# Miniprotein binders against Peroxisomal membrane associated protein 20 (pmp20), part 5

Target 1, 156 residues: Peroxisomal membrane associated protein 20 (pmp20), of Schizosaccharomyces pombe (o14313)
Amino acid sequence: MVAVGSTLPKVTLWENKPEEVVEFPSQGKFIIVGVPGAFTPPCSSQVPGYIANEKQFAAKGISGIYVVAVNDVFVTKAWKKSFDGGEQSGVHFVADWNGEFTKAFDAGFDASGLLGPLRSKRYAAVVENGKVVKVFIENEVTDVDISSADKVLSSL

## First folded at step 19 (miniprotein)

Design BB4 (from Z6 with T78K N79D)
Fold by ESMFold2, look of step 19:
Structure BB4 (fold): chain B 156 residues (1-156), chain A 95 residues (1-95)
Amino acid sequence: as target 1 above (156 residues)
Amino acid sequence: MRIYIEVEITDPKTGEVYVYFFNVDSPERLEELLKELMQRIKKRGVDKIEVRVRADDPELARELAELIVRIFKELGFKDIRVEIRGNEIRVTAEL
């Protein structure tokens, strides 16, 4: 499982288009939201809360929200656009197409029966000055509970 | 049944506080989770841990407190202190 107190893996991640690399901030406080797959019903029920609460998170000192999925950039970009307010949202929809970040972050599970060989468990992580300070891990990958926007926001 | 768990660890060198937040649906799942997590925490060299649990009712809370104490003893944790307030539990322990 994801280790609190650890630094983030140094792994290439993408956003918007195949040539666009995204990097996590080295300073400040931000959120990573790991999800099993773009467009799936549980993931699509979770993300609107983060979009709707961007200002509330910012008021708590959160500089960015990064939704990470083991999907390619074409999928994650289309997924962002599918939400009301998605195109205008500052929420990052991040592609971990090869699963290397998810694997290195110890957040993966075998989804070969439905989604693919490696997918992310459902979690949220608060990162402060390059270190993981809080981690919220769901009991079931299909459940949206402790990793929801309202639960994470309440902890800040 | 919904059991909410917070596991707080403090870095002995810096005093920085780190927290895991979990949910589980049974005492058996809680036991599995805590055993896995405590082994990982021991490998990191953390010497003090606080576990906070919210149960559905006070009877379940008492059951879970006994379970957590048993797990900590089996894993070699010492100076185990337990506080129960209604459906909420706090357990602290040291290695």
Scores: ipSAE 0.816, ipTM 0.914, lowest interface PAE 0.7, mean pLDDT 90
Fold by ESMFold2, fold request of step 22:
Structure BB4 (fold): chain B 156 residues (1-156), chain A 95 residues (1-95)
Amino acid sequence: as target 1 above (156 residues)
Amino acid sequence: MRIYIEVEITDPKTGEVYVYFFNVDSPERLEELLKELMQRIKKRGVDKIEVRVRADDPELARELAELIVRIFKELGFKDIRVEIRGNEIRVTAEL
């Protein structure tokens, strides 16, 4: 499982286009939301809450929200665009196409029955000054409960 | 049933507070989760821990409190303090 007190894996991630690398802040607070896959119904039901609450998260000192999926950057970009308000949102839709971040973050599971050999479990993590300070882990990968935007926001 | 769990850890060197948030669907699942998590925490060298649980009813809460205390004792935690308020439990312990 994702370990509190740890630093983030030093693994390349992408957003928007194939040449654009994600740079996580070294200071302040931000949120990582790990999801099993872009466009899947549970993930698509969870993400609107994060988009809708960007200002409320910012009021709690959150500098950014990073939704990480084991998908390529073309998929994650199209997925962001598919949401109402997605194009205007500051929420980052991050591609972990090879699953190496997810694996190194100890957040992977075998989804071979549906999605592919490696996918992310459903979790949220609050990162403060480069360290994981809060982790929200779902009982089942199909659950949207303790990792929902309103639950994470209430903890801040 | 649905059981909500918060596990709060204070780092003895930095004073930083770390929190895990879980949901589980049974006392057996809670036991598995806590045993795995407590072993990881002991390996890191954290001295003090607080576990907060919300159950569906007060009878379940009392059952879960007994379970958590048993787990802490089996894993060598000391100074175990328990507070039960209706369906909510707070257990603190030290290594």
Scores: ipSAE 0.815, ipTM 0.912, lowest interface PAE 0.7, mean pLDDT 90
Fold by OpenDDE base, fold request of step 22:
Structure BB4 (fold): chain B 156 residues (1-156), chain A 95 residues (1-95)
Amino acid sequence: as target 1 above (156 residues)
Amino acid sequence: MRIYIEVEITDPKTGEVYVYFFNVDSPERLEELLKELMQRIKKRGVDKIEVRVRADDPELARELAELIVRIFKELGFKDIRVEIRGNEIRVTAEL
């Protein structure tokens, strides 16, 4: 996994549309939530907590939450809409469809048995002023524990 | 079984504190994870490390403490200090 204290990799990411590029904030505090795949059951159990606690995260100085998956923008957009309150949420659902960010973040794994040759490990990361300051890495990609919204929120 | 791990490192230049959070399902996995992580941290020039471990089974606390100390010794860390409070273990070491 990415080294804490390191600067975020500068890789192109997308949201909503193939032509819509997303850039992480260069200043301030935000969270990246890496998930193995949109619409997968464990990921769908993890994300609602971030949507539900968006205001609580904001109260702790989190300026944004970015869910990153190795999926195309059509899938990630649809996934956001599939959650209650998801479309209205300020939580970003970001497509890393080439897995370049995931690779650069050292969060990739071979998921050929279920999801494809490259997917993201399950993690959460707190980023401050472009540096990764906290990382929560699950033991197994199917685990939803320390990278859950409640656990991350409590650590802030 | 669940073992929760927090690895705190301090940037020697800036004094900023960074933290890894892990969970593992066995002492063996803990050993594997810590060996790999600590080797990488050592290569980065981090000279002080704090590891906090909490097991859901309090009977493992001593075993886990001994395991962590062994790992730190093997990697050449010095001034290893151990504190055990119930099921929570704190190990501090320096390079």
Scores: ipSAE 0.795, ipTM 0.908, lowest interface PAE 0.4, mean pLDDT 92
Fold by ESMFold2, fold request of step 22:
Structure BB4 (fold): chain B 156 residues (1-156), chain A 95 residues (1-95)
Amino acid sequence: as target 1 above (156 residues)
Amino acid sequence: MRIYIEVEITDPKTGEVYVYFFNVDSPERLEELLKELMQRIKKRGVDKIEVRVRADDPELARELAELIVRIFKELGFKDIRVEIRGNEIRVTAEL
């Protein structure tokens, strides 16, 4: 499972375009939201809460929200655009196409028979000054409960 | 059933506080989760640990409190203190 107190894996992630890499802040607070797959119904029910609450998260000192999926960047970009307000949102839709970040973050599970060999569990992580300070892990990957925007926001 | 768990640990070197948030669907899953988590926490060194649980009813809460105490004792935690209020439990322990 994702370890509190740890630093983030030094693994490349992408957003928007194949040549565009993600750089996490070294200072301040931000959130990583790990999801099993873009466009899937549970993931698509979860993300609007993060988009709708961007200002409330910012009021709590959150400088960024990074939704990470084991999908390619064309999929994650299209997924962002599919939401009301997605294009205008500062929420990052991040591609971990090779699953290496998810694997190194100890957040993977075997989704064979549905989504593929390696996918991300459903979790949220609050990262402060480069360290993981809070982790929210769902009992089932199909559940949106303790990793919802409302639950994470309430913890801040 | 739904059992909500918060596990708060304090880094003994820095005093920094870290929190895990989980949900589980049975006392057996709670036991499995806590045993795995406590082994990882012990490897990192721990000054103080606090487990907060919210259960569906007060009877389940009392059962879970007893379970958590047994797990902490098995793993060598000391100064175990338990507070139960209705459906909610707080267990603190130190090494």
Scores: ipSAE 0.807, ipTM 0.912, lowest interface PAE 0.7, mean pLDDT 90
Fold by OpenDDE base, fold request of step 22:
Structure BB4 (fold): chain B 156 residues (1-156), chain A 95 residues (1-95)
Amino acid sequence: as target 1 above (156 residues)
Amino acid sequence: MRIYIEVEITDPKTGEVYVYFFNVDSPERLEELLKELMQRIKKRGVDKIEVRVRADDPELARELAELIVRIFKELGFKDIRVEIRGNEIRVTAEL
Protein backbone atom coordinates (compact mmCIF):
# COMPACT_ATOMS: atom_id res chain seq x y z
CA MET B 1 0.00 0.00 0.00
CA VAL B 2 1.02 3.59 -0.54
CA ALA B 3 3.29 4.96 2.13
CA VAL B 4 1.71 7.26 4.64
CA GLY B 5 3.22 10.69 4.41
CA SER B 6 3.59 10.36 0.67
CA THR B 7 2.05 12.65 -1.89
CA LEU B 8 -1.13 11.37 -3.44
CA PRO B 9 -0.55 10.07 -6.96
CA LYS B 10 -1.80 12.33 -9.70
CA VAL B 11 -3.80 10.10 -11.98
CA THR B 12 -6.81 10.79 -14.14
CA LEU B 13 -10.04 9.45 -12.73
CA TRP B 14 -13.62 9.70 -13.92
CA GLU B 15 -17.09 10.09 -12.49
CA ASN B 16 -20.59 9.89 -13.99
CA LYS B 17 -19.43 10.17 -17.61
CA PRO B 18 -16.41 8.98 -19.58
CA GLU B 19 -15.52 12.58 -20.38
CA GLU B 20 -15.96 13.83 -16.82
CA VAL B 21 -12.58 13.90 -15.13
CA VAL B 22 -12.33 13.92 -11.36
CA GLU B 23 -9.45 15.54 -9.53
CA PHE B 24 -8.77 15.08 -5.87
CA PRO B 25 -8.51 18.25 -3.84
CA SER B 26 -4.99 19.60 -3.54
CA GLN B 27 -5.86 21.26 -0.25
CA GLY B 28 -7.99 20.25 2.67
CA LYS B 29 -8.89 16.90 4.14
CA PHE B 30 -10.76 14.14 2.31
CA ILE B 31 -11.17 10.37 2.32
CA ILE B 32 -10.54 7.80 -0.37
CA VAL B 33 -12.31 4.46 -0.04
CA GLY B 34 -10.83 1.75 -2.20
CA VAL B 35 -13.11 -1.15 -3.07
CA PRO B 36 -12.47 -4.33 -5.04
CA GLY B 37 -15.57 -4.05 -7.16
CA ALA B 38 -18.89 -2.36 -7.57
CA PHE B 39 -21.98 -4.43 -6.76
CA THR B 40 -19.97 -7.05 -4.90
CA PRO B 41 -21.49 -7.94 -1.52
CA PRO B 42 -18.61 -6.87 0.73
CA CYS B 43 -18.18 -3.58 -1.08
CA SER B 44 -21.89 -2.95 -0.90
CA SER B 45 -21.66 -3.55 2.82
CA GLN B 46 -18.88 -1.00 3.28
CA VAL B 47 -20.22 1.94 1.30
CA PRO B 48 -23.57 2.56 3.03
CA GLY B 49 -21.77 3.67 6.18
CA TYR B 50 -19.99 6.42 4.30
CA ILE B 51 -23.22 7.60 2.73
CA ALA B 52 -25.01 7.55 6.07
CA ASN B 53 -22.23 9.35 7.92
CA GLU B 54 -21.38 11.93 5.28
CA LYS B 55 -22.42 14.79 7.55
CA GLN B 56 -20.48 13.41 10.48
CA PHE B 57 -17.38 13.23 8.35
CA ALA B 58 -17.97 16.78 7.22
CA ALA B 59 -18.26 17.87 10.83
CA LYS B 60 -14.78 16.48 11.37
CA GLY B 61 -13.38 18.51 8.51
CA ILE B 62 -13.67 15.95 5.73
CA SER B 63 -14.44 17.91 2.59
CA GLY B 64 -15.20 14.89 0.46
CA ILE B 65 -15.44 11.13 0.28
CA TYR B 66 -14.31 9.30 -2.83
CA VAL B 67 -15.12 5.65 -3.43
CA VAL B 68 -12.66 4.34 -5.99
CA ALA B 69 -13.14 1.12 -7.91
CA VAL B 70 -11.48 -0.46 -10.91
CA ASN B 71 -14.73 -0.33 -12.83
CA ASP B 72 -15.95 1.71 -15.74
CA VAL B 73 -17.86 4.91 -15.16
CA PHE B 74 -21.18 3.38 -16.12
CA VAL B 75 -20.85 0.75 -13.43
CA THR B 76 -19.75 3.15 -10.70
CA LYS B 77 -22.57 5.52 -11.55
CA ALA B 78 -25.12 2.74 -11.46
CA TRP B 79 -23.66 1.46 -8.22
CA LYS B 80 -24.07 4.84 -6.53
CA LYS B 81 -27.71 4.85 -7.56
CA SER B 82 -28.24 1.36 -6.23
CA PHE B 83 -27.86 2.54 -2.63
CA ASP B 84 -30.64 4.08 -0.63
CA GLY B 85 -29.87 7.74 -0.63
CA GLY B 86 -26.94 7.09 -2.90
CA GLU B 87 -28.03 9.29 -5.74
CA GLN B 88 -28.62 12.19 -3.38
CA SER B 89 -25.36 11.64 -1.56
CA GLY B 90 -22.35 13.83 -2.01
CA VAL B 91 -20.12 10.77 -1.81
CA HIS B 92 -18.19 10.42 -5.03
CA PHE B 93 -18.14 7.14 -6.89
CA VAL B 94 -15.06 7.25 -9.02
CA ALA B 95 -14.08 5.00 -11.88
CA ASP B 96 -10.49 3.84 -12.18
CA TRP B 97 -11.24 1.72 -15.19
CA ASN B 98 -7.62 1.26 -16.23
CA GLY B 99 -6.48 0.72 -12.67
CA GLU B 100 -3.82 3.40 -13.00
CA PHE B 101 -4.68 5.06 -9.72
CA THR B 102 -4.94 1.73 -7.97
CA LYS B 103 -1.50 0.75 -9.25
CA ALA B 104 0.01 4.09 -8.33
CA PHE B 105 -1.54 3.82 -4.89
CA ASP B 106 -0.01 0.35 -4.56
CA ALA B 107 -3.44 -1.05 -3.83
CA GLY B 108 -3.76 -3.50 -6.67
CA PHE B 109 -4.30 -7.23 -6.49
CA ASP B 110 -4.95 -10.03 -8.93
CA ALA B 111 -8.63 -10.85 -8.88
CA SER B 112 -8.61 -13.02 -12.00
CA GLY B 113 -10.57 -15.66 -10.19
CA LEU B 114 -13.61 -13.44 -9.81
CA LEU B 115 -13.35 -9.81 -10.86
CA GLY B 116 -10.49 -9.55 -13.32
CA PRO B 117 -6.73 -9.24 -13.49
CA LEU B 118 -6.54 -6.00 -11.52
CA ARG B 119 -8.75 -4.74 -8.74
CA SER B 120 -8.26 -2.60 -5.68
CA LYS B 121 -7.64 -3.91 -2.22
CA ARG B 122 -10.13 -2.77 0.34
CA TYR B 123 -8.88 0.29 2.14
CA ALA B 124 -9.67 3.73 3.41
CA ALA B 125 -7.24 6.62 3.31
CA VAL B 126 -7.30 10.06 4.84
CA VAL B 127 -5.59 12.66 2.70
CA GLU B 128 -4.61 16.10 3.94
CA ASN B 129 -3.22 18.77 1.65
CA GLY B 130 -2.27 16.18 -0.91
CA LYS B 131 -0.55 13.80 1.52
CA VAL B 132 -1.78 10.44 2.68
CA VAL B 133 -1.85 10.73 6.45
CA LYS B 134 -3.82 7.66 7.50
CA VAL B 135 -4.43 4.35 5.78
CA PHE B 136 -6.77 1.57 6.83
CA ILE B 137 -5.96 -1.65 5.00
CA GLU B 138 -8.05 -4.78 5.32
CA ASN B 139 -6.29 -8.10 5.70
CA GLU B 140 -8.51 -9.71 3.11
CA VAL B 141 -10.43 -7.95 0.40
CA THR B 142 -13.59 -9.65 1.62
CA ASP B 143 -13.20 -8.17 5.09
CA VAL B 144 -15.12 -5.06 5.99
CA ASP B 145 -13.86 -3.92 9.35
CA ILE B 146 -11.19 -1.28 9.88
CA SER B 147 -11.96 0.36 6.55
CA SER B 148 -15.61 0.77 7.52
CA ALA B 149 -17.03 4.23 7.90
CA ASP B 150 -17.59 3.80 11.62
CA LYS B 151 -14.01 2.79 12.28
CA VAL B 152 -12.54 5.50 10.12
CA LEU B 153 -14.84 8.12 11.59
CA SER B 154 -13.89 7.15 15.12
CA SER B 155 -10.22 7.59 14.29
CA LEU B 156 -10.62 11.21 13.18
CA MET A 1 -9.29 -14.30 15.73
CA ARG A 2 -8.64 -10.67 14.96
CA ILE A 3 -5.57 -8.65 15.75
CA TYR A 4 -5.73 -4.91 15.21
CA ILE A 5 -2.54 -3.04 14.45
CA GLU A 6 -1.85 0.65 14.52
CA VAL A 7 1.55 1.87 13.37
CA GLU A 8 2.40 5.48 14.00
CA ILE A 9 5.39 7.05 12.37
CA THR A 10 6.76 10.51 12.93
CA ASP A 11 8.45 12.48 10.21
CA PRO A 12 11.74 13.57 11.74
CA LYS A 13 11.85 16.75 9.70
CA THR A 14 8.33 18.01 10.15
CA GLY A 15 7.16 16.21 13.24
CA GLU A 16 4.03 15.13 11.42
CA VAL A 17 2.48 11.88 12.56
CA TYR A 18 1.16 9.37 10.07
CA VAL A 19 -0.70 6.18 10.85
CA TYR A 20 -1.21 2.75 9.35
CA PHE A 21 -4.16 0.68 10.44
CA PHE A 22 -4.23 -3.05 9.81
CA ASN A 23 -6.14 -6.08 10.89
CA VAL A 24 -4.86 -9.62 10.70
CA ASP A 25 -6.18 -13.03 11.60
CA SER A 26 -3.05 -14.62 13.06
CA PRO A 27 0.27 -13.90 14.73
CA GLU A 28 1.98 -15.28 11.66
CA ARG A 29 0.25 -12.79 9.45
CA LEU A 30 1.17 -10.05 11.89
CA GLU A 31 4.81 -11.00 11.62
CA GLU A 32 4.74 -10.99 7.84
CA LEU A 33 3.00 -7.66 7.72
CA LEU A 34 5.19 -5.93 10.27
CA LYS A 35 8.43 -7.21 8.80
CA GLU A 36 7.53 -5.89 5.41
CA LEU A 37 6.22 -2.60 6.72
CA MET A 38 9.08 -1.93 9.08
CA GLN A 39 11.61 -2.59 6.36
CA ARG A 40 9.95 0.02 4.20
CA ILE A 41 9.76 2.46 7.08
CA LYS A 42 13.42 1.98 7.85
CA LYS A 43 14.33 2.82 4.28
CA ARG A 44 12.35 6.03 4.52
CA GLY A 45 14.48 7.31 7.35
CA VAL A 46 11.78 7.35 9.97
CA ASP A 47 13.40 7.53 13.36
CA LYS A 48 10.46 7.03 15.68
CA ILE A 49 7.84 4.33 15.53
CA GLU A 50 4.98 3.35 17.75
CA VAL A 51 3.08 0.12 17.25
CA ARG A 52 -0.16 -0.55 19.03
CA VAL A 53 -1.67 -3.99 18.88
CA ARG A 54 -4.97 -5.20 20.22
CA ALA A 55 -5.96 -8.83 20.13
CA ASP A 56 -9.37 -10.31 20.75
CA ASP A 57 -7.69 -12.96 22.85
CA PRO A 58 -5.92 -11.38 25.81
CA GLU A 59 -3.89 -14.53 26.32
CA LEU A 60 -1.99 -13.73 23.15
CA ALA A 61 -0.76 -10.38 24.40
CA ARG A 62 2.57 -11.62 25.68
CA GLU A 63 3.22 -13.70 22.61
CA LEU A 64 2.42 -10.81 20.34
CA ALA A 65 4.58 -8.45 22.34
CA GLU A 66 7.52 -10.80 22.10
CA LEU A 67 6.95 -11.17 18.40
CA ILE A 68 6.94 -7.42 17.81
CA VAL A 69 10.05 -6.91 19.90
CA ARG A 70 11.82 -9.63 17.97
CA ILE A 71 10.93 -8.00 14.69
CA PHE A 72 12.18 -4.63 15.88
CA LYS A 73 15.44 -6.11 17.10
CA GLU A 74 15.97 -7.98 13.87
CA LEU A 75 15.53 -4.79 11.93
CA GLY A 76 17.96 -2.86 14.08
CA PHE A 77 15.59 -0.67 16.01
CA LYS A 78 16.84 0.72 19.29
CA ASP A 79 15.34 1.85 22.56
CA ILE A 80 12.55 -0.67 22.33
CA ARG A 81 9.92 -0.21 25.00
CA VAL A 82 6.98 -2.46 25.66
CA GLU A 83 3.80 -1.89 27.57
CA ILE A 84 1.13 -4.53 27.97
CA ARG A 85 -2.25 -3.66 29.37
CA GLY A 86 -4.80 -6.38 29.06
CA ASN A 87 -5.24 -7.13 25.39
CA GLU A 88 -3.45 -3.97 24.30
CA ILE A 89 0.23 -3.88 23.49
CA ARG A 90 2.26 -0.77 22.89
CA VAL A 91 5.75 -0.98 21.47
CA THR A 92 7.87 2.05 20.78
CA ALA A 93 11.25 2.11 19.10
CA GLU A 94 13.76 4.38 17.45
CA LEU A 95 16.18 4.09 14.55
Scores: ipSAE 0.786, ipTM 0.906, lowest interface PAE 0.4, mean pLDDT 92
Fold by OpenDDE base, fold request of step 22:
Structure BB4 (fold): chain B 156 residues (1-156), chain A 95 residues (1-95)
Amino acid sequence: as target 1 above (156 residues)
Amino acid sequence: MRIYIEVEITDPKTGEVYVYFFNVDSPERLEELLKELMQRIKKRGVDKIEVRVRADDPELARELAELIVRIFKELGFKDIRVEIRGNEIRVTAEL
């Protein structure tokens, strides 16, 4: 995983449309939630907590939450809409369809047995002023524990 | 079994504190994880580290403490201090 204290990789990411580029905030605090894949059962169990607690995160100074998956933008958009309150949520669902961010963040793993040759490990990261200050890395990609919204929120 | 790990490092240049959070399901996995992580941290020139470990099994606390101390010694850390409070272990060390 990326070293804490390091600057976030500057990689192009997308949201909603193929032509819509996402840039992470250069200032302030935000959270990145890395997930192995959209619509996968463990990921779909993790993300609702971030949607439900968006205001609580904001109250702790988190300006945004970005769910990042190695999926295309059509899938990530559809995935956001599949959650109750997801479409109305301010939580970003970001497509890393080339896996460049995931690789640069040292969060990649080989999921050829199910999802494909490159997917993201399950993690949460707190970024402040462009630096990774906290990282929560699950032991296994199927685990949803320390990277859950409740656990991350309690650690802020 | 679940073991929760918090590794706090201080940037020697800025004094900023950064934290890794991990969970593992065995002492063996803990050892593997910490060895790899501490080696990377050492290469970065971090001079002060704090590791907090909490196991869901309180009977493992002493064993885990000894394991962590061994890892730190093997990696050349100095001034290793250990505090055990129930199922929580705190280890501080300097390079």
Scores: ipSAE 0.771, ipTM 0.900, lowest interface PAE 0.4, mean pLDDT 92

## First folded at step 20 (miniprotein; from BB1 with K42A)

Design CC6
Fold by ESMFold2, fold request of step 22:
Structure CC6 (fold): chain B 156 residues (1-156), chain A 95 residues (1-95)
Amino acid sequence: as target 1 above (156 residues)
Amino acid sequence: MRIYIEVEITDPKTGEVYVYFFNVDSPERLEELLKELMQRIAERGVKKIEVRVRADDPELARELAELIVRIFKELGFTNIRVEIRGNEIRVTAEL
């Protein structure tokens, strides 16, 4: 399970194209949203809430929102584009194609029945000054409840 | 049924506050979750913990409060304080 009070794993992540590396901010507050997979119906129902609430999150001091999936960067880029307003959104769609961030963050589960040997559980994490200060973990990976944009925003 | 849980811990050296937010669908799942989490928290040297729970109704809330107290006692927590308001529970404890 993701440990509050811990620092983030120092693991490479990608965005937009294979040579583009993502680095999480070292200061300030931001949100990581872990999802089981791009284009899946539950994940695709969750993400619009984060896009729609970007300004509300910013008003609470959130400098960025990072949706992390165990998918390659071509998939996460296409997924961002598939949403209404996605191309104009400041929400980062981040590829953890090798699952190394998800494993190191203790957020993985075995999805061999459908999605592959390693996928991310559904969670949200608020990170402040490099430390995990809040974690929202779903009881079922297929449900969007405690990790929804509305629930996370209400905690801020 | 739906049970919402917040587990707040305070770093004893810095005073920094960290919070877990969970949803579970049974008292049995709550017990499993708390036992796993409390063991991890104790291994990290955390001394003071607050657990907040929202249940579906006041009867379930009273049952969950008793369950949480039993878990804390089994794990060696002391100075256990319980506050129940309707379907909401607040339990604080020290290790």
Scores: ipSAE 0.814, ipTM 0.911, lowest interface PAE 0.7, mean pLDDT 90
Fold by ESMFold2, fold request of step 22:
Structure CC6 (fold): chain B 156 residues (1-156), chain A 95 residues (1-95)
Amino acid sequence: as target 1 above (156 residues)
Amino acid sequence: MRIYIEVEITDPKTGEVYVYFFNVDSPERLEELLKELMQRIAERGVKKIEVRVRADDPELARELAELIVRIFKELGFTNIRVEIRGNEIRVTAEL
């Protein structure tokens, strides 16, 4: 499982297009939201809360929100665009197409019977000055509960 | 049945506080989770831990408090303190 107090894996992630890499902030406070798959019903029910609460998160000192899925950038970009206000949102929709970040973050599970050989568990992580300070891990991959925007926001 | 767990650890070197948030659906799953987590935490030299639990009812809360205390004793924790308030439990311990 994801280790609190640890630094993030130094693994490449992408957004928007194949040549565009993501760099996590080295300072300040931000959120990683791990999801099992773009466009799936549970993931699509969770993400609007983060988009809708961007200002509330910012008021709590959150400089960015990064939704990470084991999908390619074309999928994650289209998924962002599919939400009301998604295209204009500051929320990052991040592609971990090779699953290496998810694996290194110890957040993966075998979804071979449904989604693919490696997918992300559902979690949220609050990162402060490069360290994981809080992590929220769902018991069931299909649950949107403790990793919801409301629950994470209330912890800040 | 839904059980909400917060596990708060203090980094022994910096004094920084880190928190895990979980949900589980049974006392058996809680036991598995805590044993796995305590092993990983012990490998990092953590000496002080606080576990907070919210249960569905006070009887379940008492059952879970007893379970957590047994787990902590089995794993060698000392100075175990328990507080139960209705459906809510707080257990602190040192290793």
Scores: ipSAE 0.796, ipTM 0.909, lowest interface PAE 0.8, mean pLDDT 90
Fold by OpenDDE base, fold request of step 22:
Structure CC6 (fold): chain B 156 residues (1-156), chain A 95 residues (1-95)
Amino acid sequence: as target 1 above (156 residues)
Amino acid sequence: MRIYIEVEITDPKTGEVYVYFFNVDSPERLEELLKELMQRIAERGVKKIEVRVRADDPELARELAELIVRIFKELGFTNIRVEIRGNEIRVTAEL
């Protein structure tokens, strides 16, 4: 995993449409949630907590929440819409379709047995003014514990 | 079994504190994780580190403390201080 205290990798990411590039904020405090894959059961159990607690995160100074998956924008967009309140949520669902961010963040693993040759480990990261200040890394990609919204929120 | 790990590092240049959070299912995995992490931290020139460990089994506290101390000694850390409060272990050390 990327070293805490390091500058966030500058990699092109996308949201909603292939032509819509999303950039992480250079200033302020925000959260990145890395997930192995859209529509996978553990990921679909983790993300609702961030949607539900979006206001609580904001109250603690979190300016945005970005769910990042090694999926294309069509999948991530559809995944956002599949959640109750997901479409209305300010939570970003970001497509890392080439896995470049995931690789740069040192969060990649070989999921060829189920999802494909490169997917993201399950993690949460707090970024402040472009630096990674906290990282929550699950022991196994199927675990949803310390990277859950409740646990991350309690640490802020 | 769940063991929760919090590793706080102080940036030697800025004095800023950054934190890793981990969970593991065994003491063996804890050892593996800490060794790998501490090696990386050492390479970054970090001089001060604080590790907090909490096990869901309080009977493991002493064993885990001893394990952490051993790891730190093996990696060349000095001024190792240990505090055990219930199932929470706090270890501070310097490189």
Scores: ipSAE 0.733, ipTM 0.887, lowest interface PAE 0.5, mean pLDDT 92
Fold by ESMFold2, fold request of step 22:
Structure CC6 (fold): chain B 156 residues (1-156), chain A 95 residues (1-95)
Amino acid sequence: as target 1 above (156 residues)
Amino acid sequence: MRIYIEVEITDPKTGEVYVYFFNVDSPERLEELLKELMQRIAERGVKKIEVRVRADDPELARELAELIVRIFKELGFTNIRVEIRGNEIRVTAEL
């Protein structure tokens, strides 16, 4: 499972287009939201809460929100656009196309019955000054409960 | 059945506080989760742990408190303190 107190994996991630690399902040506080897959109904029910609460998160000192999926960047970009207000949102939709970040973060599971061999469990992580300080892990990947925007916001 | 768990650890050198948040649907899943987690944090030299649990009812809370204490003893934790308030449990322990 994801280890609190640890630093993030040194693994390349992408957003928006194939040549655009994600740079996580080295200072300050931000959120990673791991999801089993773009466009899936549970993931699509969770993400609007993070978009809608961007200002509330910012008021709590959150500099960015990064939704990470084991999908390619064309999928994650299209997924962001599919939400009302998604294209204008500051929420990052991040592609872990080869699953290496998810595996190194110890957040993977075998979804071969539905989604593919490696997908991310559903979690949220608060990262402060390069360290994981809080982790929210769902009992079931189909649940949107402890990792919802409201639950994470309430912890801040 | 929903069981909400917070596991708070304090870094012994810096005093920094880190927290896991879980939900589980059974005492058996709670036991599996805590055993895995406690092994990982013990290997990291963590000295102090606080586990907070919210159960659906006071009878389940008492069952879970006994379970958590048993797990902590099995893993070598000492100075185990338990507080139960209705549906809510707090267990503090040291390695």
Scores: ipSAE 0.813, ipTM 0.911, lowest interface PAE 0.7, mean pLDDT 90
Fold by OpenDDE base, fold request of step 22:
Structure CC6 (fold): chain B 156 residues (1-156), chain A 95 residues (1-95)
Amino acid sequence: as target 1 above (156 residues)
Amino acid sequence: MRIYIEVEITDPKTGEVYVYFFNVDSPERLEELLKELMQRIAERGVKKIEVRVRADDPELARELAELIVRIFKELGFTNIRVEIRGNEIRVTAEL
């Protein structure tokens, strides 16, 4: 379970290319959206809301939205492109291909029955100045409810 | 059935408020979740906590309130206050 009040783990993450490292902002507010896996139906139902509401989040002081999955950069890049307006979106699709961030963020689960031995639980997290201030953790990884863009947006 | 849980934690040093949001599908799952969460919160030295629970079934409100209070007592929380308004339960406590 993701711990609120904790400092965001400093773990290497990637976007778009294996050599392209992503760093979370050290200052300001941003959102991390943890998803079990790219191209899975529940995850694909969750992400469009963040793409669609990107401007609304920005209006509430959210400087960025980062979708994090335990997938490689090729998959996360392709997944971003698979959404309508996804390629044009400023929403980040970040690869945690070793699951190190997911582990450090205490969001891992065993999905060996479908996705692999380590995947991320479904969650959203609001980070402010490097600290996790709000977390939205779904009961089941297949649930898309409290971690939806609408619910998170309404809580800001 | 859906039960929505909001847990507000106040940092004893800074006074900053942090929030957990959960959903569960049963009172039993709620108990499991809260026991685990409250144990971790206690270990972190949190002194003030507020739990808000909203159930789709208003008839469960009393049962859920009693459950939350029991968990808080078991973990050594004091100054437990309960407010029930329809399907929404608010419990505040101090450690």
Scores: ipSAE 0.718, ipTM 0.882, lowest interface PAE 0.5, mean pLDDT 92
Fold by OpenDDE base, fold request of step 22:
Structure CC6 (fold): chain B 156 residues (1-156), chain A 95 residues (1-95)
Amino acid sequence: as target 1 above (156 residues)
Amino acid sequence: MRIYIEVEITDPKTGEVYVYFFNVDSPERLEELLKELMQRIAERGVKKIEVRVRADDPELARELAELIVRIFKELGFTNIRVEIRGNEIRVTAEL
C-alpha cells in the first residue's frame, strides 16, 4: 500500500524528454496520480477528469498534478497529447520507466499478465510540504472510483 | 457491492493526521486490506486509529463493524469503540 505520513521518496523521474528530470515540489500542496499504464482504457478514463478540473484543483490550493506511470518518456508524452486539451494542460505526465518511484512509494504490482513485470497501482495522493497526507487507493487497478478527479477534488 | 473505507491515523510524534481512502467489493476483501494495513501501521508506531466505513445498507454496516472489531482484537488493539449510524460506522481503537 502507498504510504501516508511519509516523506516522498527522492527518486529520479522524467518528463517530455529522457534528459529532462522532474522533481516534485518540496513545498505546497500537489497531487500525484498513479496509473498502471499509459493508453490503457481505465487510465484513459481517469485522467481526463484531472485535466478538466485543473483550475478547480488550483482553487483548492493544489499547485500541481502529476500523473505517474511506469512507462518511458516517449509514451507518457504522447499520452498527454492524446487527450483533448492535454498538450495545453498544466498536468504533468511523468515517466517512471524503471519503476523506482513506484517501488519506493510502495505502489507497485506485478502486471506481467498484461502490461509488464512492474506497474503502478491506481491511486491518488495528496502531498503537502513533501509529506503524503491523503491516499486514495483503488481496490483493483482496473477500478476508477475513489482515485477519480471528482472524488479527490471533493475531499479537499 | 461497494464498501468505502477511510482510515485515519495520527502521527505519534507530530500529531499530524493522515488518511487512507479505500474501496472494496466484499467484507472479505475489507478484512484482508485492514489486516495488512493495521500491521503496517503498528510497525510505524501508530497507537490510535480511526476507521470509517460506508456500506450499502445498515445490516451490512453492522456486519462490517463486527468484522473490524474482531480484526482489531486479533491485532492486539484495545479501547475499541464502535458507532453505527445507518449504513455508516466509525471504529476507533488503540494499540
Scores: ipSAE 0.714, ipTM 0.877, lowest interface PAE 0.5, mean pLDDT 92

